# Ledger of designs, part 20: VH-VL binders against Small ribosomal subunit protein bS1c (rps1)

Target 1, 263 residues: Small ribosomal subunit protein bS1c (rps1), of Porphyra purpurea (Red seaweed) (Ulva purpurea) (p51345)
Amino acid sequence: MTKNNESFTHRNFAAVLQKYKYDLNLGDIVAGTIFSFELNGVLVDIGTPVSAYLPIQEVSSNQELNNFNSLNINDTREFFLLDYNVESRQLILSIRRLEYIRAWKRIRQLLAEDSLLDVRIKGFNKGGMIVNLEGISGFVPNSHLNNFSKNTSSTNKFIKLKLLNVEEKSNNLILSHRRALIAQASSNLIVGNIIEGVINQITPYGLFIKAGNLKGLVHISEINVKQVERIPSQFKIGDTIKAVIIHVDKKQGRLSLSMKHLK
Short names: E, the ipSAE of ESMFold2; O, the ipSAE of OpenDDE; V2, 0.75 times the mean of E and O plus 0.25 times the DockQ between their complexes.

## First folded at step 9 (VH-VL; framework fv_masavibart)

Design v3 (from u4 with heavy chain S31D, light chain E52Y; at its last look DockQ between E and O 0.04; V2 from the best seeds 0.00; counts 0 for: pae E 6.4 > 2, placed apart)
Fold by OpenDDE, look of step 9:
Order: C-alpha cells, then sequence, then structure tokens
Structure v3 (fold): chain C 263 residues (1-263), chain A 124 residues (1-124), chain B 110 residues (1-110)
C-alpha cells in the first residue's frame, strides 16, 4: 500500500472517522457513486461527510487501463478503502486493490477446484511460457510444457492449463500444460487400455512415446528386451508402437506405459 | 534467473580422485536431466555424462565409463561428478548443463544453460 | 565416438551471411533432428544458439538460423556482427543414446 502521505497514521484516521461517527476501516470494501471527475482522479460519494477520491493510478491493475474511460458519472460500484489523505481530508479509494483481492480469491478457488483453465499466453522466455490468469502473471516452466512450440504467433492466444502452485506474496502463478493435457484426455486414459504412439525419444532407460498431444514413458523395465543395452538398436525414433497404459498420474501429468503387457 | 555454478576443480595427480559439484538455482532442478560436458584446454567440447531428473538413470561417455560417477541431490539442487582414476587426458574445464526438456522430453535434449565451468588439471 | 565434422574456420565481413556446416552420419545428424549449436567466446561458457535443428531459444538473435539436409546440419548467421566472432560447436544426439560434438569452428569477423 503506497502511503500517499507519510504523515498519515492509523491513529489519525481513526480519530477522523470517530469524529464523523462512521465505522469505516482502511481495507474495507465500500460502495460509492462517482459524482465528479477531477484532473487526476474521481470524486466518489460513499455516504460519508468525508470526500472519497479515486486516483487515476488506482483505477486498474493494468497500468494501460489507468484511465477514466471505464468510469461514468453516477456509476455506483465497490471500492477498496486504501488510505486517508490528511491534507486533502479525503478517503483514498482503489479499484486496483479490489481487483487484486478478487483475482486472488478466484485463483485460490481455482486451485482448490483443480479445474482446467483457459489462460492467455503473454509470451515466452528461456524458462518457459509467460501467461496471464485473472490479471495475475503466471509462468509455465519448460518442464511442464508438453509438445508446445514456443512461437511468437501464440502470443495473446489461449491455452489450456492447470495450476501447479500459487504464490500470493510474489504475485506469481505456476501452471502446467502437461497436467492439462492429461486432464483433457483423462476419459480416454484408462489403465489397461492400449495406446498407439510414436517414439520421439530413445534412452537407455526407456522410450518416450508421443500419442497425440500426450507423452508417455515406457520404462526399460516394461520393455521385453533381453539386453538393456540394446534398446537403441531395437527401436527407432519415429517408430509407431503400441503400449498398455499402466499408470496415469494426474497430479504430475505423467503417463506410464508398458510393452510387456501387450497380449 | 537460471544459474549453474561449478566447484571442486583443482590440480591432482594421475590416479587420484576429485569430486565436482554444480549448484543449480532459478529453476525446478528436480524436473530436468543434468549433464557434464568438458573441454580440454584449446580443444573442443566433449559430452561426459547424463543423469535423469530423479537420478534413476545415469549414462556415461565411453571415455569416462567405469571411472566417473554422476549423481544429484535434488533436495540441495546440486549435481555431482565423482572422478576416480584420473588421467592426464581428463584435464579440462568441466561444465554442468541443464537439459532443455524435462522428464517427458520432446526429444533428446540440448544443453540449455551452462555453468561457467571448473578447471580440473591432472598432472604429474 | 567420432566427432562431427566442422570446418576449422570461417570468416566474413560485417553485414554478410556465413554458414557453418556440421557433418555426421545416419546414426546422429542424419538420423535425428536433435541437432544443436553452441556459441563460445574466449574464456566463456558455451551458449545454446539453436536446438532441434532450427529452433531458437529465447533471447537469441534471429540472425541465427539452423537447417539440416541429409547428414549435414548448417548454422547460418546473417548480418554478421563483430560480436559474432566466436567458436561454434554443433552437437547431435546419437543412436547410442549419447551426445556428440563437432570439432568446432572459429568464426572471424573481418
Amino acid sequence: as target 1 above (263 residues)
Amino acid sequence: QVQLVESGGGVVQPGRSLRLSCAASGFTFSDYAMYWVRQAPGKGLEWVAVIWYDGSYKYYADSVKGRFTISRDNSKNTLYLQMNSLRTEDTAVYYCAKDTYYDYWEGPGAFDIWGQGTLVTVSS
Amino acid sequence: QSALTQPASVSGSPGQSITISCTGTSSDVGGYNYVSWYQQHPGKAPKLMIYYVSDRPSGVSNRFSGSKSGNTASLTISGLQSEDEADYYCSSYTSSSTWVFGGGTKLTVL
């Protein structure tokens, strides 16, 4: 909370409010009606003798939207009581803070529900994908990007993601494309079913299989290979193989496959 | 910011052992395979070893197989290279590197991020 | 394992385009699309410039591009700048589940 006036103390605010016999506290959400536009803000009637003021910088969490275009005279809406300006004797309101509070409330809910989310792509960096959810910046690590080509053309498009972690203190979200893909395919991912895919990676420890947008792993222990050291000789990248689903980890977005259980 | 910092390099005699460490930060260490790559003075790059994200699998270049051991402690975000029976030809700057992909790779990974390296000199 | 074959050196003038070749076999460059390129300035660690033949990491200039034909991968640097002077290494995954590097190419900007 950027204190607009270094001289403002909580005590002073309380004293002022007491004088007017209003039970308002900083941090409260209040209803108010816009009644006048000022050069750098909006005057709001919140039903108190003390004038309320919405600075232009508090209109939106998005700095580009810090303008009065979305506000009209006689509009009634909710505001966050941010501060009290002793010099102007005005209550300072914020829509930005309110939006922030609501966004995180929603995010916490979404996390709890573990729902599939449509999330806007904002860009890419070396580490992964930058996204936006409910106005909050999020990040999809490379480790959780499955079969996604980092292309600038994807910017501003939506992608299906699931939340992995939220950190309110840092105002950051961690999301997973991998989990989302598994979730989307979950109805078709039944243990014991056969899946067909293409080998996209061969390692001494197993085969990575691409099945549509999904990736699965056939561990070496699940391959009928007499000699572990010869896995690379028996398979080629690009080969189509069938495997049985032996485990679906929705939490991690992992698909485990077996070639031993193929009858 | 993704960062890898190697340590443990030094001068050793042939036949001796040395342990290198690589401290990782700025990314989920446990999600990525990690590599050691070395470069002899004035020479090119040589892949040394790979370790899977959970340490379940290790693979080595033929030149170091049986002598070097790659390991990791995910709780400490640290990669290790135990080098035994060192030879003069093992003299090199040793780099740790992060894979481009995690456990479900789109393919064999590239070396996405490199440390600054640590010099190992094997000399009599 | 035999190193991939690169020219020892290439040179170009500022603004020009140069190409560095990396020749392997059907067991590495020719067999897979898992070719990567690294830039290394003197006394510095290598930097990934291209991976998966032609993909470019974030932050890498679009002046760098990669391609592959047969057993030969190529790195092209357009609009050559003085800062591009460095050693360049190609790498490829192999059928033996290993990685192999090229011998490196010294690029001189004239």
Scores: ipSAE 0.042, ipTM 0.588, lowest interface PAE 2.8, mean pLDDT 87
Fold by ESMFold2, look of step 9:
Structure v3 (fold): chain C 263 residues (1-263), chain A 124 residues (1-124), chain B 110 residues (1-110)
Amino acid sequence: as target 1 above (263 residues)
Amino acid sequence: QVQLVESGGGVVQPGRSLRLSCAASGFTFSDYAMYWVRQAPGKGLEWVAVIWYDGSYKYYADSVKGRFTISRDNSKNTLYLQMNSLRTEDTAVYYCAKDTYYDYWEGPGAFDIWGQGTLVTVSS
Amino acid sequence: QSALTQPASVSGSPGQSITISCTGTSSDVGGYNYVSWYQQHPGKAPKLMIYYVSDRPSGVSNRFSGSKSGNTASLTISGLQSEDEADYYCSSYTSSSTWVFGGGTKLTVL
């Protein structure tokens, strides 16, 4: 079992900078100018006598972008002060860590603002749709795709989504098309109005209804009590029904319907 | 750690009003339906009310319908029960409880985490 | 008054298995899988032991199991221990968007 040696590295970093009378700390974001390319990294001038080095592994979180093609000699940009290597006597810089911090800050802001997003579709699996947001992989579960048809022609097209859940430690980014569709339609979805739709799914807990690109639920408690005892015999997938809107859940993107209130 | 703390209980006369509060911490309060459940001294549990996570649906037991109002303030992580026209039969320990689920489409779940309870005594 | 029927008491010796029944109707226990079980020690708040008929929340011993047949749900406690002595309540969601509880069962460990 290895121990974290950050405190030793931090003391060495502080001692070096004190010797040269500069006030820098690990975790700082600094401006630097690229002045030399090496085999496995880039030398950067950050205005100190101590050498600063950006390893190729720290250029980007995207492995396809871990190359020097995006970097030019004499370019000035920001870097994250990641570490100090006592053996090489070099400050270790990172663009990858900076991008990660800023991406998650932006994602949390988008969640807090409840933003409607146009997000590029990257692909599909059995459980849903794969997307990328701010360089971070995201997932739209099948239940949150509503009536969206999964097909290869949708790859690289854009889809309206909202963030549903985020967890930085697990890199868990969950998004919802269903919530986005409800938000776009919400001014037209009035509680008490009648909607007509087609039964898309029958479950022990209710009927899922497709009305255009919207999906609603008639919970079993909102069906005639006598009829709920015979749901499999009275309803078929494909049947057209009328229901009253009783609730629009914008947070979860759900449209709640009732068949009890039609008279 | 998920925590629910009720307050506002006490002794009141029949016909009077009382307001209970339930302070929530350790979870995203606005994701969950919330409940009030009561237990008269020496008796079993009785469900009182539920409120949906956005406050738009409220349902009540027949014994309290028209007299009690459940509400929530998601900005303060607080659940409320306004009890009007109190009767001696309303004497009980009142618990707030968090739902096990935050997804209505899978059903309301169960009473996952309970508060410590607050005693309401209706007596002249 | 209880909408679900439970026995008033059940007893068993340490190490035994016991079963508590909870009988409702097709409008609650029989028609849905929203059945849950709660343990309550004297002076304490109830604790969720089983939900969705048979699922255990994190931290609940696998000695507790749930099942359902028709309109009757059952809680089984295997390997009975003295700390299992408590009141046990079943609960079900109903077709009227309400919850109902059983009257409770006092479990005595002899």
Scores: ipSAE 0.017, ipTM 0.435, lowest interface PAE 6.4, mean pLDDT 82
ESMFold2 (binder alone), look of step 9: mean pLDDT 92; pTM 0.945

Design v4 (from u4 with heavy chain S31D Y101W; at its last look DockQ between E and O 0.17; V2 from the best seeds 0.00; counts 0 for: pae E 6.1 > 2, placed apart)
Fold by OpenDDE, look of step 9:
Structure v4 (fold): chain C 263 residues (1-263), chain A 124 residues (1-124), chain B 110 residues (1-110)
Amino acid sequence: as target 1 above (263 residues)
Amino acid sequence: QVQLVESGGGVVQPGRSLRLSCAASGFTFSDYAMYWVRQAPGKGLEWVAVIWYDGSYKYYADSVKGRFTISRDNSKNTLYLQMNSLRTEDTAVYYCAKDTWYDYWEGPGAFDIWGQGTLVTVSS
Amino acid sequence: QSALTQPASVSGSPGQSITISCTGTSSDVGGYNYVSWYQQHPGKAPKLMIYEVSDRPSGVSNRFSGSKSGNTASLTISGLQSEDEADYYCSSYTSSSTWVFGGGTKLTVL
């Protein structure tokens, strides 16, 4: 909320509204018609004797879009009632706040539906991928990128992701590429089926297998070896192996494989 | 901001013990494997030890095996290196380092973030 | 465990490309895609430049690239700049569940 320089007192606003017998409250969504452009904002008719004003800073959640290019005289649209300016005796409107509210409403819906999402890549950091969904910044941790190559050329492209967690207070989203990949392949991932893949990583605790765009793990306990303390040296990166799907974790986007169950 | 701060270095005599600490901040410490790497004066880097995020795996360089013990307290966001039976050749700046990856599903990573190091001098 | 083999020193002029090799065995460089490169300026801690053979952390210049063939990994620095003057170390995961470093290479920008 852009605090206007003058301390808005809720009491003053209520008094003004009472005087005009309008039942408007701060935080309301109101319909209005743009009727005049000013240097730093737009005048909006919201059907009250009190003038409504949309500051240029409140036109969009994207600062680069805080201009009047998307607004026209006689346009009727919804606005968020942000504040009341006592000095100018104007109601302060916001599209930015409205967009924010709608974005999070949509995000909550998407989370509930657990939908596969097309999300714009905004960049990368050491921890993972920075993305944008519905105008909200999101993050894909490295652990959920599933060997995604962090290339600057991927910036502004779209990637299939699923929501992992949302944090409205911090205005952040956590997403998973791994979950998305599993979801996309889910119809073909049946427990008990044999999958063929290439060893792309060897760890002390297991073999990571690349099967197409999927990542599976053969835990050391699921390797048919006499010695359970370490991965046998017989395995090399690049080796093609067959394994049985023993578990598909859609929540975490994990594919568990076994080499012991190969008949 | 991810930060690692080593402490506990100093001058000790051969055969003595020293305990190093590495205080971690700016990330979920318990999600990452942690490393000790050392560098003798004017020499190259030498991997010393690794501890997995939950402490389930500990590995050591042959040069320190049996003498050094790596440990961690995730509740304190602190990595430790207990060094026993110190030798002159153990003289080095000791760095703690954070793994690039969290979660075991990404496998072993690289040394993503380093502390500034703490100097250990073993001399008679 | 034997250290990975790096040239002791390399040099280049500004704007040139140089390559630093890191030679190991099938038990480390050749066996795993866990090769990383580190830059170290005098009196400073090492900085990760390349991981998993060719991946570059955010904030690292695209002038730095990594590759691997057989038991040899390579770091290439294109468009050499004065600030690139430093020691460079390769590292690799090993079949013994340990890590090993190269001996380091001093890069001089002429």
Scores: ipSAE 0.053, ipTM 0.613, lowest interface PAE 2.5, mean pLDDT 87
Fold by ESMFold2, look of step 9:
Structure v4 (fold): chain C 263 residues (1-263), chain A 124 residues (1-124), chain B 110 residues (1-110)
Amino acid sequence: as target 1 above (263 residues)
Amino acid sequence: QVQLVESGGGVVQPGRSLRLSCAASGFTFSDYAMYWVRQAPGKGLEWVAVIWYDGSYKYYADSVKGRFTISRDNSKNTLYLQMNSLRTEDTAVYYCAKDTWYDYWEGPGAFDIWGQGTLVTVSS
Amino acid sequence: QSALTQPASVSGSPGQSITISCTGTSSDVGGYNYVSWYQQHPGKAPKLMIYEVSDRPSGVSNRFSGSKSGNTASLTISGLQSEDEADYYCSSYTSSSTWVFGGGTKLTVL
């Protein structure tokens, strides 16, 4: 029965438009002028003899913003052609669907262009930071925050980020502050250059170095001490060290350092 | 769905070489560290090797160091284990596993998703 | 790499809580919070149950919990069920940048 309704809607839409010789298809984006308010929607003139209707539930994805206050008679704007109602003989329009489609198109474009973004902080959890990008919730893992201090007073402030991954089906965005910081500092991050920083963290696999906003890793294979058990006796958190930049992974925002090749 | 499929196991004589492959799908392979873990028949689990997301660093269990080489081809979503100078004690089911973290930088995670394993038998 | 010490077997009745221990050293379990637990049914690959001492991956029942005190980590299974019958392994990252496993514990549900 649901299948019959879909088929019937497609067939009826095509038949109606062919009768009136208009070149419109479901899924089109059309311009229309609001000309009348109804109890639960508005009537829109899209340049056809067929009536077009925007239901109140199709005004916004946020149900609390589904009202007439943002709409004025004689406003001209774009709408998504959602459906055709055979009983009311009306084309059904949507702003909600249009905004959703455009938001995800822009998000995919921002990812493809590797854009540097200013993104609003919504909050924090154990694993990282929660952000909002163009109405879509996003997440910045702890490992991608570098030296940024998690603080509830940062809520609603902006942070520079880059998109790392997107998944539209699960409505997930993964973003990175680390990648954004590397991009901003790119002119100073030349392989072979010496960087000076402070040991921020000591792990079995290496030393994490703070150099301003940047975080770099001196892997244990890149220090003169071969045995991990001896690392704490040579180094302590707060020590200043010099290291050579050996690799910059711009996609993941990783700065790899070496202490073996200092002059 | 996340999937790891090992291949290349079989029966070989001691001293010979064998290469295992692990085909990955359903996740961004180049974001994750990858592991080999083995289990001798009737025995427990033994970690074999790890390779970082970009192949830059590799670590091995002492029992295989110098004989085994872990590698990856991120363009083909494939993990490899080159096993040289095989010994009878290398007989095991070999599993590949994906790390739990996108980024090994915050420390090691755990063996998140495992393949079904491929049997390697080293016998005379 | 030395193995972590687990009891060879444990048993419990349905509905009980049971705890499996995993004892290491200051160079692994005691020194770091990179402890994980795996469940393995016969003929199947292991399944991650707990990581980072106490964190539970998506899809794992909240009946499974983990903790650590000193050099000993513990896996607790509350409300024991027949499907919990399996081998359980702990694992820890070490100061040598390697992983070690415990010898495994066979859980029998009576």
Scores: ipSAE 0.045, ipTM 0.577, lowest interface PAE 6.1, mean pLDDT 84
ESMFold2 (binder alone), look of step 9: mean pLDDT 92; pTM 0.944

Design v5 (from u4 with heavy chain S31D, light chain S96R; at its last look DockQ between E and O 0.08; V2 from the best seeds 0.00; counts 0 for: pae E 6.6 > 2, placed apart)
Fold by OpenDDE, look of step 9:
Structure v5 (fold): chain C 263 residues (1-263), chain A 124 residues (1-124), chain B 110 residues (1-110)
Amino acid sequence: as target 1 above (263 residues)
Amino acid sequence: QVQLVESGGGVVQPGRSLRLSCAASGFTFSDYAMYWVRQAPGKGLEWVAVIWYDGSYKYYADSVKGRFTISRDNSKNTLYLQMNSLRTEDTAVYYCAKDTYYDYWEGPGAFDIWGQGTLVTVSS
Amino acid sequence: QSALTQPASVSGSPGQSITISCTGTSSDVGGYNYVSWYQQHPGKAPKLMIYEVSDRPSGVSNRFSGSKSGNTASLTISGLQSEDEADYYCSSYTSRSTWVFGGGTKLTVL
């Protein structure tokens, strides 16, 4: 049932615009007051002689929330001026678009700040973790999950992440758990301290060590090995070793370790 | 979607050579270690070789050591297996597999994603 | 390199729980927590079911679980379903910086 506000009269918007030359442009953010509910949307007074229309599909970026439950008569709020409907002679408003704009503004800010983020886990796929930040879908590649268990029980939980890349055009975010872990542990990572970990990768240039959730590199120059070719013979993946922290790179999420300084 | 597609299989005579390829898509290929695993007809799985994300580290099963060479071209997202001095016992479906999370900071993982395999038949 | 030891076959009725064992040595299963399990249906590529002894990839049913004691790893399938009928292989990293597979187990759902 259409709840009409008797106090509001619809006029020919095109005629009104022509007559009064309102300086409204598509893409503008406008304030408006909801004054009537329609079957598929709400009528909004935006200070023009003609009411604007908010379709139900434009109520939220979340399709599940595209209902009138969050809207009340006489509510005043901001709307995005989305379009002009020539047939109905109404301005079309959107909250969804406004939310989108605000979300990305926030994301850009977060990226610039390089903040540690609490991000909701939405699920997993073969490539990594699907997450949601500020209503935007994001992805954590396997390479950045740092041995995170892809368990369905983790769905809808929050995880600490850092942004790696954002693509507004594709509406996609790339995030890293690995960077977040380093950031979280950084206060406890003191140069000169001894750390114990497990060798998880052997390369010609060094040993990668897993210490809890942290990753560190023992460069070959920091190993008491005279011959690089002999590293694989002396160490095995899975071996537990002690090393001294010699450098912490928070930006890159890298921990540099040394086995030479173990006295 | 992560996908691996093997190619290069066929019928060859003993002593001959064959080169297999595995085309990777849907993930950052250069971040992951890659594997070859084979399965003889009606038999179990056999690990063949591993190559690290940058190709700097390679290991082989004893059964193929000295005869097979694993390599990769990260610019082409392609894994290779050069098989020389082929033997009848090398007859198998050859699978390429992606490591779960094995990059320069992670590993070793498991065989996360598999291709559909390519059949190599070594017969006189 | 000797394959890990698995039973040749196991069977169970729908709804039952079954366990598949994978026995190695201190140089593989017993030495590392890098045990994985794979399911293979006829004519299909293997699918990762469990990694690092007990971790389950996304999309894999929680009916599948893994454990390890000593040199023996185990895959347990609870609430057995007809679709679970397949070959199952265990794998482990080794002290030789290689990987080894078990001989495989054929699971029959009765």
Scores: ipSAE 0.031, ipTM 0.558, lowest interface PAE 3.5, mean pLDDT 87
Fold by ESMFold2, look of step 9:
Structure v5 (fold): chain C 263 residues (1-263), chain A 124 residues (1-124), chain B 110 residues (1-110)
Amino acid sequence: as target 1 above (263 residues)
Amino acid sequence: QVQLVESGGGVVQPGRSLRLSCAASGFTFSDYAMYWVRQAPGKGLEWVAVIWYDGSYKYYADSVKGRFTISRDNSKNTLYLQMNSLRTEDTAVYYCAKDTYYDYWEGPGAFDIWGQGTLVTVSS
Amino acid sequence: QSALTQPASVSGSPGQSITISCTGTSSDVGGYNYVSWYQQHPGKAPKLMIYEVSDRPSGVSNRFSGSKSGNTASLTISGLQSEDEADYYCSSYTSRSTWVFGGGTKLTVL
């Protein structure tokens, strides 16, 4: 590689194409026809006298698929105009960058639409589940998995998720199973209805209960006791309790419950 | 980059009030519980208060309960501490801190990212 | 009047391992897995080193490890380095919905 690949500027690139009377800029999406396969790249005709080159590394974001098997001579398709290599005097094209841009456009749309997604499980770590959405890695925190059993046999299977937050520049893609489960059940989750569940977790500020694959929280302020310090002695994991639904937070995927208004 | 910046500290006489602010950036402020923790000069750390992500629940140390009020404005990414009836023992550096959990709903966390602190001195 | 008991100081030589203890009660350290450890250099804000007894935040060296037995939590620093010289505080959530800190331990690297 070159010591300083920033020596070529957008202004210098524009001046080259203007000399040849073409209106192209770095970052443009251009149509091109593949006309030669080389060992480490592909030559592409984009309608200019300047040579255009697609390196093998720029064919796909998945390096295992960085090959030319999906490309044919005389194929016409779109390319991202990535850079200009001063040493080789070639315009550098990318399919990988184009796919990345289009994937993130779809991801932003899915977030805005609050879409319910089928997403492939890639694996697990201590903090949660690793997934693949539109070729981009994503993360589902443990708190958003509810009662989902983590095991390696789930790898490459699909799970219902919703996008929770995305940031393209930091590659921060966060998803939620909890939010998806609440959305799927929301027509049946009515404030005021009684739900029965099993205490799954006792925490200093409340009881988490399991009702099927749903998880609800009875906050400490909604437990009918006069001394909150006695909650660990009054309840145990595995106890069945009844609670009233007091709030359904679809955005955060939370089911809030109360024991104060039971008969 | 996650950043917390406290302000509003100063020198004040006993019985007076101060309001501290904590400006947050680099994370989705409305997803996290927030804390105030203080440290008297030459002494250790003392937890002061916590507020849930949406402001719905607030908890205080016994030493400040009834005198201090924690609050937040999620539209401005700002945490506040209203400190009334100040005493000399309230003299400390006050830190704001972000919770460790993405969603406070999974349980109590820890003081993940701290601000630089703002000094409050209560003396006559 | 710290709620959790820590030694006032510990010391060790570079490359050694040291352990800092934090003793509470069944209503805090013993009853919950919400113990955390903080490093504080002079004039700086504390930094989270360990949470939930043994978990490390992103960017914290694996030389730092935490554990708990009964009412006592421990922070172990292996491969001691000069940059580890600081004050260390433990903290725990309590059954009263509060947080308490230990009195702090000054670590000196000889």
Scores: ipSAE 0.014, ipTM 0.528, lowest interface PAE 6.6, mean pLDDT 83
ESMFold2 (binder alone), look of step 9: mean pLDDT 92; pTM 0.949

